# VH-VL binders against q0aze0, part 150

Target 1, 268 residues: q0aze0
Amino acid sequence: MKIILVNNRFKENTEKKAQEIAGQLSALNVEVIIDNGLDEPYAGTVDFIMVLGGDGTMLRAARRYGQRAIPVLGVNMGTVGFLSNIEINELAEYLPLILREEYSLEARMMLEVAVFQQQSLLTRVFCLNELLLRSNSPRMLSFALEISGQKLEPYRGDGLIVSTTTGSTAYSLSAGGPIADPQLDAFIVTPVASHIINKRPLVVSPEREISLHLLEEREAIIGIDGQIKMDFGAENRVLIKRAPHPLLMVNLKAKPFFTSIDRSLQRQ
Key: E = the ipSAE of ESMFold2; O = the ipSAE of OpenDDE; V2 = 0.75 times the mean of E and O plus 0.25 times the DockQ between their complexes.

## First folded at step 7 (VH-VL)

Design B59 (framework fv_inotuzumab)
Fold by ESMFold2-Fast, scan of step 7:
Structure B59 (fold): chain C 268 residues (1-268), chain A 121 residues (1-121), chain B 112 residues (1-112)
Amino acid sequence: as target 1 above (268 residues)
Amino acid sequence: EVQLVQSGAEVKKPGASVKVSCKASGYTFTNYWIHWVRQAPGQGLEWIGGINPSGGYTTYRRKFQGRVTMTADTSTSTVYMELSSLRSEDTAVYYCTRDYEDTLYGSFDYWGQGTLVTVSS
Amino acid sequence: DVQVTQSPSSLSASVGDRVTITCRSSQSLANSYGNTFLSWYLHKPGKAPQLLIYGISNRFSGVPDRFSGSGSGTDFTLTISSLQPEDFATYYCLQGTHQPYTFGQGTKVEIK
């Protein structure tokens, strides 16, 4: 068995814990690859991915490995989050189940994001939570949204979020979007500080293609999962589709989504 | 051993273009963004932009957009920064630097030795 | 643009002194997932900058443990617990959370 351990080196003590866990797995004749973000994604075949950290670390793992149809387990290291399934102090209890492949999988849709300049593809990335279009200056954006070729009335405001249902509790929530059951597949389209008071969040089929472009020249950025940012101007267009493969998340322990989000909202 | 080696000093006239190279070694070239930072005489450090050699996509600071171009040659593990329409205020030491992560968030771990570009008539 | 201001702009110190440099940003440097991209660099004339601290408080490989970083939100601090002769340099903080990435103006640490 070959396992990738993904850790967040921007959080204290995660590298030491990753080394400790790698040693424990090696003692059980498991080959371990540590991914702390410094090297390219491991290119070889692996059986399992273990993510040590919070939601941010899981988002990085999903972008790097999510399209490979490999089971991914989130192990919480003390940061409260929604993408981890077990706590680090529970790992020893669940390790025999992992090694015997005795777990269920939950499929989480991902976005495929393609950014163009004219007709040239600039970049193609995958993400688990969302794409954010936002102004990079105090000036409002004016932009066009098309859903499967249907042109909506122009948007004016600070931006727009196109989210998965998994991303409904991330930036989309802060912008006034709905909390969505992550077992549903859908795009959630949430305006950011819209000047037009009747612009509501939209919930659309994941089979739709969504495109965005600016209607006038402004300083804007595209953000991916709150981790990748790129400049976006009037010469650019972004296309958003359902990614070819969902992220396969490991369920070892019942994690009650709705009580978890309710508890989180009580702590504001 | 990670190393970034830059091309030598350049003297240019106002209105000309300069192209500075940065050759990477000691790591997998396509795994890390390369960014460019400059320091004008008596001034602090200023970020210019960056390039991902794997995808070829770039990000530039707005004030340089339209006159800066960054490119990467994966066969030679070399990044280039070309700055056009040079002005006297472009006189600076230009550094290439490696991003510590594959994200567009900046933390710069290894730096080239710097290239002095002097713009004078 | 996110403005980054260092304090003080210069200071005089002796070998063995405790030195504290502050970096303040015009807005929060935490991204949507709580990660903060604030790093510190040492720069000497004629040499390239060197990374000291990344992610607020993590020492880069090979950096002596007399260097430490702390802070959150908009206020960040670099501390040198016992200044050594090789530490007389200009120090820069960098915010890498918001584009364009912006450096502080620098803090020059000079011999007293």
Scores: ipSAE 0.005, ipTM 0.484, lowest interface PAE 10.7, mean pLDDT 86

Design B6 (framework fv_inotuzumab)
Fold by ESMFold2-Fast, scan of step 7:
Structure B6 (fold): chain C 268 residues (1-268), chain A 121 residues (1-121), chain B 112 residues (1-112)
Amino acid sequence: as target 1 above (268 residues)
Amino acid sequence: EVQLVQSGAEVKKPGASVKVSCKASGYTFTNYWIHWVRQAPGQGLEWIGGINPSGGYTTYRRKFQGRVTMTADTSTSTVYMELSSLRSEDTAVYYCTRDYEGTYLVSPDYWGQGTLVTVSS
Amino acid sequence: DVQVTQSPSSLSASVGDRVTITCRSSQSLAYSYGNTFLSWYLHKPGKAPQLLIYGISNRFSGVPDRFSGSGSGTDFTLTISSLQPEDFATYYCLQGTHQPYTFGQGTKVEIK
């Protein structure tokens, strides 16, 4: 069995823990590849991906490996989040189940984001939570939203979020979007500080294509999962689709999504 | 073995353009951004911009305002930086460096040897 | 632009000394789930810069244990626990969170 350990390269304690876990797995005849983000993603075949860290580390792992249809387990290391299934102090207890493949998988849709300049594809990225279009200055944006060929009335405001259901509790929630059952597949389209009072969040079929472009030159950015930032200008357009493969998340213990989110909202 | 090898020194007149190359080897060229950083004599390091070879997406420091163009040739694993309307202040050593994320300079880890560009009348 | 200021601009030290260099940013460098993109480089005349530390505190491959990084928010530190002859160089911090990405002005570590 080959396992990739993905850790947060911005935390030295996580690096040491990854090395410790790699040693324990090697003693059980498991080949371990450590991905701390310094090198390109491991190109070989692997059987399992173990993510050591919080939600941010899981988002990075999903970007690097999510399209390979390999089981991915989130192991939390101190920061409470929604994408981890077990805590680091529980890993030893669950390790035999991992090695015997005694777990269930939950499929989470991902976004495919393609950025164009005129007719040329500039880049293509995948993400688990959302794409954010936002102004990078105090000036509001004027932009066009098109859903599967249907052109909506122009938007004016600070920006727009196109989110997966997994991303419904991330930036989309802060912008006034709905909380969605992550087992549903849908795009959630949430305006950011719209100057048009009646612009509401939309819940859209994941089979649709969403496109965005600026109607006037402004300093804007496209943000991906809050981790990747790209400049976006009037010569650019972005196309958002359902990614070819979902992220396959490992369930070793029941995680009560609705009670967890309800508790989090009461603390705010 | 990751290597970035840059083209040789250039001497240019004010108003001319210069094009510096950076050839990558030892890794998957399209998985990393290439950024350009310069150092003028007696000055510190200054970021100029970067390119994603996978899609050709570029990001530039506004200071250079339409004077810089970055391109990538995936068939030769080579990135080019062209700087136009050269001024004496553009005299510097220009470095290419790779970084995985590109949209953040997380850890530009391997650097080319540098190319001295001299702008003199 | 986010300004990055190093202190001191220069220092004189002997082999075996503990050296501390600080880097201060005009804005918080924390972004996206608390990730902080601050790195440290060693630079010698006639050579390319070399990555020492990334993500505040992580040593790059092959970098000796005498180099360590720490800090958070706007204040960051590079420490060399026991200076070696090859460590006499100029050191730069780099913030990679906010465009345009900016380097500190550099700290020259000179032989006493």
Scores: ipSAE 0.006, ipTM 0.492, lowest interface PAE 10.8, mean pLDDT 86

Design B60 (framework fv_inotuzumab)
Fold by ESMFold2-Fast, scan of step 7:
Structure B60 (fold): chain C 268 residues (1-268), chain A 121 residues (1-121), chain B 112 residues (1-112)
Amino acid sequence: as target 1 above (268 residues)
Amino acid sequence: EVQLVQSGAEVKKPGASVKVSCKASGYTFTNYWIHWVRQAPGQGLEWIGGINPSGGYTTYRRKFQGRVTMTADTSTSTVYMELSSLRSEDTAVYYCARSYEGTWEVGFDYWGQGTLVTVSS
Amino acid sequence: DVQVTQSPSSLSASVGDRVTITCRSSQSLANSYGNTFLSWYLHKPGKAPQLLIYGISNRFSGVPDRFSGSGSGTDFTLTISSLQPEDFATYYCLQGTHQPYTFGQGTKVEIK
């Protein structure tokens, strides 16, 4: 068995813990490739991906490997989050199940984001949570939103989020979006606006194509999963579609999504 | 191995422009941002800006906005930084550096050898 | 801009000494996912800066184990457990969480 071990290199002492786990796996005759994010994604074939860290580390793993249809397990190392399935102190208990492939898989939709300058494709990226369009200055944005060829009334505000259902508990939640069952496939379109602007979040089919462009010259940025930042101007257009493959998340134990989010909201 | 190799020293007059190159090798050029950092004589390190070679997206420190232009040539794996309207205060060693994956946050793992730019009257 | 202040600005030390350099930021360097982009660099005249520590505490490839990093939030520390002759240099911390990215002013470690 060949496993990629993805670690969170931006938290204290995480490299040491990743090496300890790699040694334990190697002792069980598992070939381990460590991905700390400094090198290229591993290009070879692997059987399993184990992510050591919080939601941010899982988002990075999804961007690097999510389109390859490889099982991905989130192992929490102390940060409370929604994308991990087991805790690090539980790994020894569940490892035999992993090695025997005794687990279920949960498919999570991903976004494909394509950014154009006029008619030329500048970049294409994938993400698990969301695309954020936001102003990079104190000035409000004026922008056009089109859903599957249907032109909506122009938006005026601080920005817009296009989220997966997995992303419904991330930035979309903070901007007033709905909490969605992550097992459903849908886009959630949540405006980022001052309290004066009366715009509602939209929940739309994942078969829709969403496009955005600015209606006037402004300083704006596109953010992807809070990890990739791109300048966005009036000459740019972004096209958002459902990605060709979902992320395959490993489920070793019941994770009570609705009770977890309910408790989280009560404690705010 | 990862290497960043910069062009040679430049001497310019005030008001001129300078264009410094940074050639990357040993990795997939389009997977990492390249940033520019300078050090004036007797001063500390100062971040100038960066470019994503995938798509040509740039980010600049505000004080250089309008004077700095960063470009990338994917066919030669080379990044360029052009600084215009040069002043004596722009005399510095200019470094290119590769950033970690992602563009919202940064740290610099590999650096070019540096290019001395002297602005003299 | 996020201000980054190093302490001390300079220090004199002997080979074998334990050296501690601190870095303080004007605001938290943890992003919304709890990741902290605080790195340390060694710089010698005539040479490029060299990465020592990234993500607060992780040693970069080839960096000797006498170098260690720690900290959280706004307070960070670089420690050299037993100073060697090649360690006499200027050290910089970098906050890479908030644009514009900012370096500390530097700490010069010189021979006593």
Scores: ipSAE 0.042, ipTM 0.634, lowest interface PAE 7.9, mean pLDDT 86

Design B7 (framework fv_inotuzumab; at its last look DockQ between E and O 0.02; V2 from the best seeds 0.00; counts 0 for: pae O 7.3 > 2, placed apart)
Fold by ESMFold2-Fast, scan of step 7:
Structure B7 (fold): chain C 268 residues (1-268), chain A 121 residues (1-121), chain B 112 residues (1-112)
Amino acid sequence: as target 1 above (268 residues)
Amino acid sequence: EVQLVQSGAEVKKPGASVKVSCKASGYTFTNYWIHWVRQAPGQGLEWIGGINPSGGYTTYRRKFQGRVTMTADTSTSTVYMELSSLRSEDTAVYYCTRDYEGTYLVSPDYWGQGTLVTVSS
Amino acid sequence: DVQVTQSPSSLSASVGDRVTITCRSSQSLADSYGNTFLSWYLHKPGKAPQLLIYGISNRFSGVPDRFSGSGSGTDFTLTISSLQPEDFATYYCLQGTHQPYTFGQGTKVEIK
């Protein structure tokens, strides 16, 4: 068995713990590849991906490995989030189940984001939560939204979020979007500080293609999962569609989504 | 063995343009961003901008916007930085450096040897 | 822009001394997930900058263990436990969390 251990070197006390876990796995005849996020993703075949950290580390792992259709386990090492399944102090208890492949998988849709200049593809990225289009200056954006070739009336405001259902509790929630069951596949399209009062969040089929472009030259940024930032100008167009593969999240422990989000919203 | 090799020193008059090259070897060119950093005489390091050689996507520090252009040639594994409307305060050593991540400047690990650009009348 | 200030601007030291350089940012360098992109560089005239430490405390490959980094939030420290002759140089911290990315003004470590 070959496991990628995704570690976040940008948080305190992660390296020692990653080395301890790698040693434990090696003692059980598991080959371990440690990914600290500083180089290219490991290109070889692996059987399992273990992510040590919080939601941010899981988002990074999903970007790097989510399209490979390999089981991914989130092991929390801090404040409990929505993307981890077990806590680090529970790993020893669950490790035998992992090695015997005694777990279930939850498929979580991902976005494919392609940025073009005219018809030339400039870049393509994948993400688990959302794409955010936002102004990078005090000036409002004017932009066009098309859903499967259907042109909506122009938007004016600070921006727009295109989210997966997994991302419904991230930036989309902060912008007034609905909380969605992450087991459903859908895009959630949430305006950010729209100057047009009647613009409402939209929930659309994951088979739709969504495109965005600026109607006026402005300083704008595309943000991916709150981690990737790319300049976006009037010469650019972004196309958002369902990624070819979902992230396969390992479920070892029942996580009650609705009670978890309800408790989270009560705490301030 | 990772190497970034830059073009030689340039002397330019005010108002001219300069184009500095940075040739990469020893790694997959399109998997790493190339950033440009300069150091004027007696001053510290200043980030200028970066380019993703995969697709040519760029990000520039705002004060250089409109004067700087970065391009990449994947057939020669070379990144170019062109700075126009040169001023005396653009006199500096210009460095290229690689970084895997494009969103944050995480760990620019290998650097070119530097290119001195002198702007004088 | 996030301002990054190093302290001291210069210092004089002897071989074998413990040297401490501080880097302070005008706002937190942690992203929304707690990731901090703070790195340290050694720079000598006529040579390219060299990465010493990334992500606050991680030593880059080939960097001697006398170099260590620590800190969080807005306050960061580079320590050289026993200064060697090749360590007389200018040191820079770099914040890579907020655009535009900014370097400290530099700390020059000179022979006493």
Scores: ipSAE 0.380, ipTM 0.746, lowest interface PAE 4.5, mean pLDDT 89
Fold by ESMFold2, look of step 9:
Formats: structure tokens, C-alpha cells, sequence
Structure B7 (fold): chain C 268 residues (1-268), chain A 121 residues (1-121), chain B 112 residues (1-112)
């Protein structure tokens, strides 16, 4: 069995801890590839991906590996979140099930994001939570949203979020979007500080294509999963589609989604 | 065996332009961003901007916006940084450096040898 | 812009000494998921900068164990437990969390 062990390169002492876990797996005759995030993803065939960290580390793993239809297990190492399944101190308990491939999978929709300059593709990236379009100056944006060729009335405000249902509890929530059950497939389109009174959040079929472009020259940014930032101007447009493959998340232990929401919504 | 090899030193007059090259080898050129960082005499390191060679997407520090242009030639695995309207304060050693994440949580790993650009009248 | 300030600006040390360099940012370097990008570089005149530490405390490939990093939030430290002849150089921290990415002003470690 060959496993990719994705460590959280952004946390203290992660390399040593990843090596410790790799040693444990190797003692069980598991071939381990450690991915510290500094180089491109391992391209060879693997059976399983183990992500050591919280939601941020899982988002990175999803971008690196999510289109390869490989089971991905989130192992929490301190920061509670929505995307880990087990705690690090439980790994030994669940390891036999992992090795025998005795677990269920939950599919989580991803976005495919393509940024263009005029007609030229500049970059293509996948994300698990959301794309954010926002102003990069004190001035608000004027921008066009099209959904499957249907042009909506122009938007004016600080920006727009296009999220998955998994991303409904991230920035979309803070911008006034609904909490969605991550087992649903949908786009959630949430305006950010809109000056147009009837621009409400939209829940959109995952079969739609979403297009955004600026209607006047402004300094703007496209954000991906709160982790990637790209300059965006009047010469650019972005297309958003359902990604070809969902992230396949491993379920070893029941994780109550709705109870976790209650903790995050405390004091609202 | 990752290598970034930069063009040689340049002497320029104020108001001119300079174009520094950075030739990459030992890795898949289009999979990594190239950033440019400079060091003026007696000063620290200053990030200028970066380019994704795969599609030519660029990001520039606002201070340099309008004066800097970065381009990539995938056929030669070479990135160019052109700085125009040169001033005496642009005298510096200019480095190219490689980063997989690019516009996200920058951690450059391999660096070019540096190119001294001197702006004097 | 996020300001990153190193201390001290320079120091004199002998081979075998323990050296500590600090890096303080004007705001938290944690991203929205609590991940922190703070890295350390070694730079010798006429040479390219070299990555030593990424993600606060993770040593880059081939970096000796005498180099260690620590910190959180806004306060970070590079420690060289036993200074070697090849360690006399200028050291920089880099915050890579917030654009524009910014380096500290540098700490020059000089031989006594």
C-alpha cells in the first residue's frame, strides 16, 4: 500500500512529526510519500492520502490531489474544523481499518476556476470552499455575473463569493450566505456588501457555468479558498464550473456536522 | 540540480530601461512561479513581483506597478524582468527565485546568482 | 504593508556561540486557517540567499540541526545553537502571508 502523507508545512515542528508517523506506517509495510507542500504534487499511483492538520491543510490537499479520485482522510492535529475526521491520538485505533480499506467515502463537490486575459487562459485552479472576487482598493466594484449565458443585472459592491456547499460555513457565511448541508451539490453565490438592494444570495445548480468580469477598470483580487490571491482587472474574466471530480473524503468516525455548526455560531 | 542563471551586470543612465533574464533548468519550468527580489546597497531584500510561466500571469508590488514588466518564454525556460524609467534608487542586485505556491504563502527555495544593475549619470 | 522588524541589526560572535535573532511583525502572520508563513534565509555577499527555515520551525532540506525556529502570531525567533564558521552571514526573515511579501531588515552575524 502506498500513502501520501500531507503535512502542514505552515505549523511548527511538522516535518519531524510527519517523519514519526511515516516511520510507524513503514513498520507496517506501508510505502509513504511525504508531501511537505514545497514542491509539485507526487504524480505516481497511490492508494490513500492522509492529511495531517486542520481545514487549511485539507484545502491545500484538495487543490493538489482532489481531482485524482483518491480517498483522503483528515487527521486533526490541534485546530478543530469541519474537514477532519479523526484526531491524531486516534490514528492507531483506526489504522487497521485504513490498511484493510474498510471505510466509507463522502464526495465533496469542488470548483474548477479558470482565469482569462481576453481569450487567453492564464491559469486554472481547483478549490474546495470558494472563489472570492473583491476590491483591492477603497472603491467598490461594478461587475457582471452570468450564469449559463444568462446575464444578471450588474453588481455593485465590495465583491462576490461563489462557494460550494462545503464552503458555505467559510467566507460565504460571514457575507450572509446560508449554511448548506455539505452532502448537497450546489453553487452558493453570495454578494459582499452589495449596494444593490435586491441582490440576495443565490443557490445554483452545479451544472451551471458562472462567469465574472469587471464592467470598469478597478484593482480587484480573485481569492481561492482564502489561500490563493490573484490580481484581477478589466482585461480579465473568470469562469467557474463544477470540477470534473469531487474530493473523496474518508469517513472512519461519525462527525456531527450540525453540532459543529452550533459551536461556530455561538454568540450570533 | 535546480538552477536559476541570471544575465550579467548592467550599467544604465537614469530614465533608461533594463531587462534582466533568468534561465531555469533542472525542473519543470511551467510548474513553478518565478519571483524577483532586489537588494539596494546597504539595504535589505525587497520583493518586486512574480510571474507564473504557465500562462504568463503576473503580480507586482504596487510600488513597481507601471514600471515593471515580467514575461516568460517557455521555449527557452527563461523569465525576463524589465524595469523602466530607472532612477538612482533602483541601483541594486536583482534576484530571481522559484516558488511553487506563487501568489499564495510565498516560500522561495532556489535563487539565481543575482544581477547588479547600476543606475548612474 | 506588514512591517517585519528584526533584532538585533548586527551582532558579533565566536565559533561555538549560541545566537538568537528575533523577527516581529506589525500584524499576525496567521492566515484564516491559523497557518503561519514565516521563513528564514541566510545571505552571504556575492552569493544567492539560502532558505533555512519555513513554516516557523521546519528546516529546509540539508539545513543542519543547529538551526531552529520558533514563535507564533507576531513574534518569531531563529536560533543557532553552536555557531560554525560557515554561519557568519546576514539573516533575513520573510513573511509570506500578506501581500506585499516583506523581509525583515536583516541581521548581520560577524566573526569576533
Amino acid sequence: as target 1 above (268 residues)
Amino acid sequence: EVQLVQSGAEVKKPGASVKVSCKASGYTFTNYWIHWVRQAPGQGLEWIGGINPSGGYTTYRRKFQGRVTMTADTSTSTVYMELSSLRSEDTAVYYCTRDYEGTYLVSPDYWGQGTLVTVSS
Amino acid sequence: DVQVTQSPSSLSASVGDRVTITCRSSQSLADSYGNTFLSWYLHKPGKAPQLLIYGISNRFSGVPDRFSGSGSGTDFTLTISSLQPEDFATYYCLQGTHQPYTFGQGTKVEIK
Scores: ipSAE 0.147, ipTM 0.675, lowest interface PAE 6.4, mean pLDDT 87
Fold by OpenDDE, second read of step 8:
Structure B7 (fold): chain C 268 residues (1-268), chain A 121 residues (1-121), chain B 112 residues (1-112)
Amino acid sequence: as target 1 above (268 residues)
Amino acid sequence: EVQLVQSGAEVKKPGASVKVSCKASGYTFTNYWIHWVRQAPGQGLEWIGGINPSGGYTTYRRKFQGRVTMTADTSTSTVYMELSSLRSEDTAVYYCTRDYEGTYLVSPDYWGQGTLVTVSS
Amino acid sequence: DVQVTQSPSSLSASVGDRVTITCRSSQSLADSYGNTFLSWYLHKPGKAPQLLIYGISNRFSGVPDRFSGSGSGTDFTLTISSLQPEDFATYYCLQGTHQPYTFGQGTKVEIK
């Protein structure tokens, strides 16, 4: 068996812990690749991805490996989040199941985000949580939202979030978006401080495409999963659609979403 | 082995432009951002901007907006930084450096050897 | 802009000494996911800067064990447990969380 360990290099002592886990796995005759994000994603075939860390680490792992149809296990390392399945202290207990491939998989929809300058593609990113368009100044944005070619009334406000159902418990939630069942595939379009007081979030079919562009010259940014930031101006457009492949999240431990959501939210 | 090799030293007059190159090798060119950092004599390091060779997206420090242009040639795995309207304060050693994670300057791991740009009348 | 202040600006030390350099930012360098983009670099004149520590405390490949990093939020520390002859250089911290990305002013470690 070959496993990639993805650790969060942006937190203290993560490399050391990754090495320890790697040693344990190696002792069990498992081939281990450690991905701390400094190098290119491992291009070889692997059987399993183990994410050591919180939601942020999972988001990075999803961007790096999500399109390869490899089981991804989130192993929490003492943080509160929604994307980890087991705790680091439980790893030893569940390791036999991992090695025997006795686990279930949950497919999570990802976004395909394409940012353009005029007709030129600037970047294409797959992400697990959300795309954020927001003002980079104290001034509100005026921007156009189109859904499958349908032009909505112009938005005025601080910004807009396009989230997966997985991302519904992330920034979208803070902006007043609905909590969505992670087993549901859908876009959640959540206004950020809209000029319209009662502007409601939209739940949109994953079969649709969403486009955004500014209607005026303003300083804005595009944020992806809170980890990628791009300047965004009047010459730019963003297109969002369902990624062609879902993230395959490993379910080793029963983690009832709805019965634990209140607890998780209270801890944040 | 990852390497960033920069072009040679430049001497320019005020008001002129300079274009420094950074040739990358030893890795997939389009997978990493290239950022530029400079160090003026007796000063610290200053971030100038970065470019994503995949698509050519750029981000610049505001103070350089309008004067700096970064470009990438994927066929030669080379990134260019052009700085116009040069002034004496632009005299510095300019470095290119590699980073993978989006526009965040996360952990630039490999650096070019530096290019001295001298601006003098 | 996020201000990054290193302390001290310079220090004199001998081979074998324990050296500590601090870096303080004007605001937290942790993003909304708790990621902290704080790195440490070693820079010698006429050479390219070298990455020592990334993500607060992770040693870059090939970096000796005598280098370590710690901290959180706004306060970070680089420690050299036993200074070696090749360690005399200028050290910089870098924050990559907020644009514009900024370096500390540097700490020059000189021979005593």
Scores: ipSAE 0.066, ipTM 0.687, lowest interface PAE 2.8, mean pLDDT 91
ESMFold2 (binder alone), look of step 9: mean pLDDT 91; pTM 0.932
OpenDDE, look of step 9: ipSAE 0.016; ipTM 0.513

Design B8 (framework fv_inotuzumab)
Fold by ESMFold2-Fast, scan of step 7:
Structure B8 (fold): chain C 268 residues (1-268), chain A 121 residues (1-121), chain B 112 residues (1-112)
Amino acid sequence: as target 1 above (268 residues)
Amino acid sequence: EVQLVQSGAEVKKPGASVKVSCKASGYTFTNYWIHWVRQAPGQGLEWIGGINPSGGYTTYRRKFQGRVTMTADTSTSTVYMELSSLRSEDTAVYYCTRDYEGTYLVSPDYWGQGTLVTVSS
Amino acid sequence: DVQVTQSPSSLSASVGDRVTITCRSSQSLVHSYGNTFLSWYLHKPGKAPQLLIYGISNRFSGVPDRFSGSGSGTDFTLTISSLQPEDFATYYCLQGTHQPYTFGQGTKVEIK
């Protein structure tokens, strides 16, 4: 068995813990590949991906490996989040189940983001939570939103979020979007500080294609999962689709989404 | 081994443009951003901007917008930085450096040898 | 812009000395997902900067164990436990969390 162990070296004490866990796995005859975020994604075939950290580390793992149809387990170290399944102090208890492949998988949709300059494809990126279009200056953006060839009336404001259902509790929630069951496949389109008073969040079919472009030259950026940032100008267009493969998340113990989010909201 | 090799020193007149190259080897060129940093005589290090060779995305420090252009040629694994409307205060050693994905400067790890650009009449 | 200030601006030391350099940022360097992008560089005249430490405390490949980093939030420290002849240089911290990315003004470590 080959396992990729994904850790976040920018959080204190994580590299030492990753090496400790790698040693434990090696003692059980598991081949361990450590991905600490500085090298290219491991190109070889692996059986399992274990993510050590919080939601941010899981988002990175999903971008790097999510399209490969490999089971991915989130192991929380520190800050409680929505994307981990077990805590680090529970790993020893669940490790025999992992090695015997005694777990269920939950499919989570991902976004495919393609950015163009005129008709030339510049890049294609996958993500688990969202794409954020935002102004990078005090000036409001003016931009066009098109859904499966249907042109909506122009948007004016600070930006727009196109989110997966998994991302409904991330930036989209902060911008006034709905909380969505992550078992559903849907895009959530949430305006950011819209100047137009009746622009509401939209929930649309995952079969839809969403297109965005600026109507005026402005300083804008596209953010992917809050981790990747790209400059976005009037010469650019972005096309957002459902990614070909969902992220396969490992469930070792019941993690009831609705009671978790309800608890989180009641404590705020 | 990872190596970044820059073009040679340039002497330019005020108002001219300069184009500095940075040739990468020893890794997958499109998996890392290339950032540009300069140091004027007697001054500290100053970040100019960066480019993602995968797709050609750029981000620039605001004071250089309109004067700087970064491009990447994936067939030769080369990044270029062009600075126009040169002024005497642009006299500096210009460095390219490699950084892991995204526009956050997480760990610029390998650096080119530097290119001295002198702006003088 | 996030201001990054190093202390001291210069110091004189002998081989074998313990050297401590501090870096203070005007704002927290914690990224929204918990990452802190603070790195340390060694720079000598006529040479490219060399990465020593990234992510506050992680030593870059090939960097001697006498170099260590610590800190959190806005206050960070680079320590050289036993200064060697090749360590006489200018040291820079770099914050990579907030654009525009900014370097400290530098700390020059000179031979006594």
Scores: ipSAE 0.005, ipTM 0.521, lowest interface PAE 11.8, mean pLDDT 86

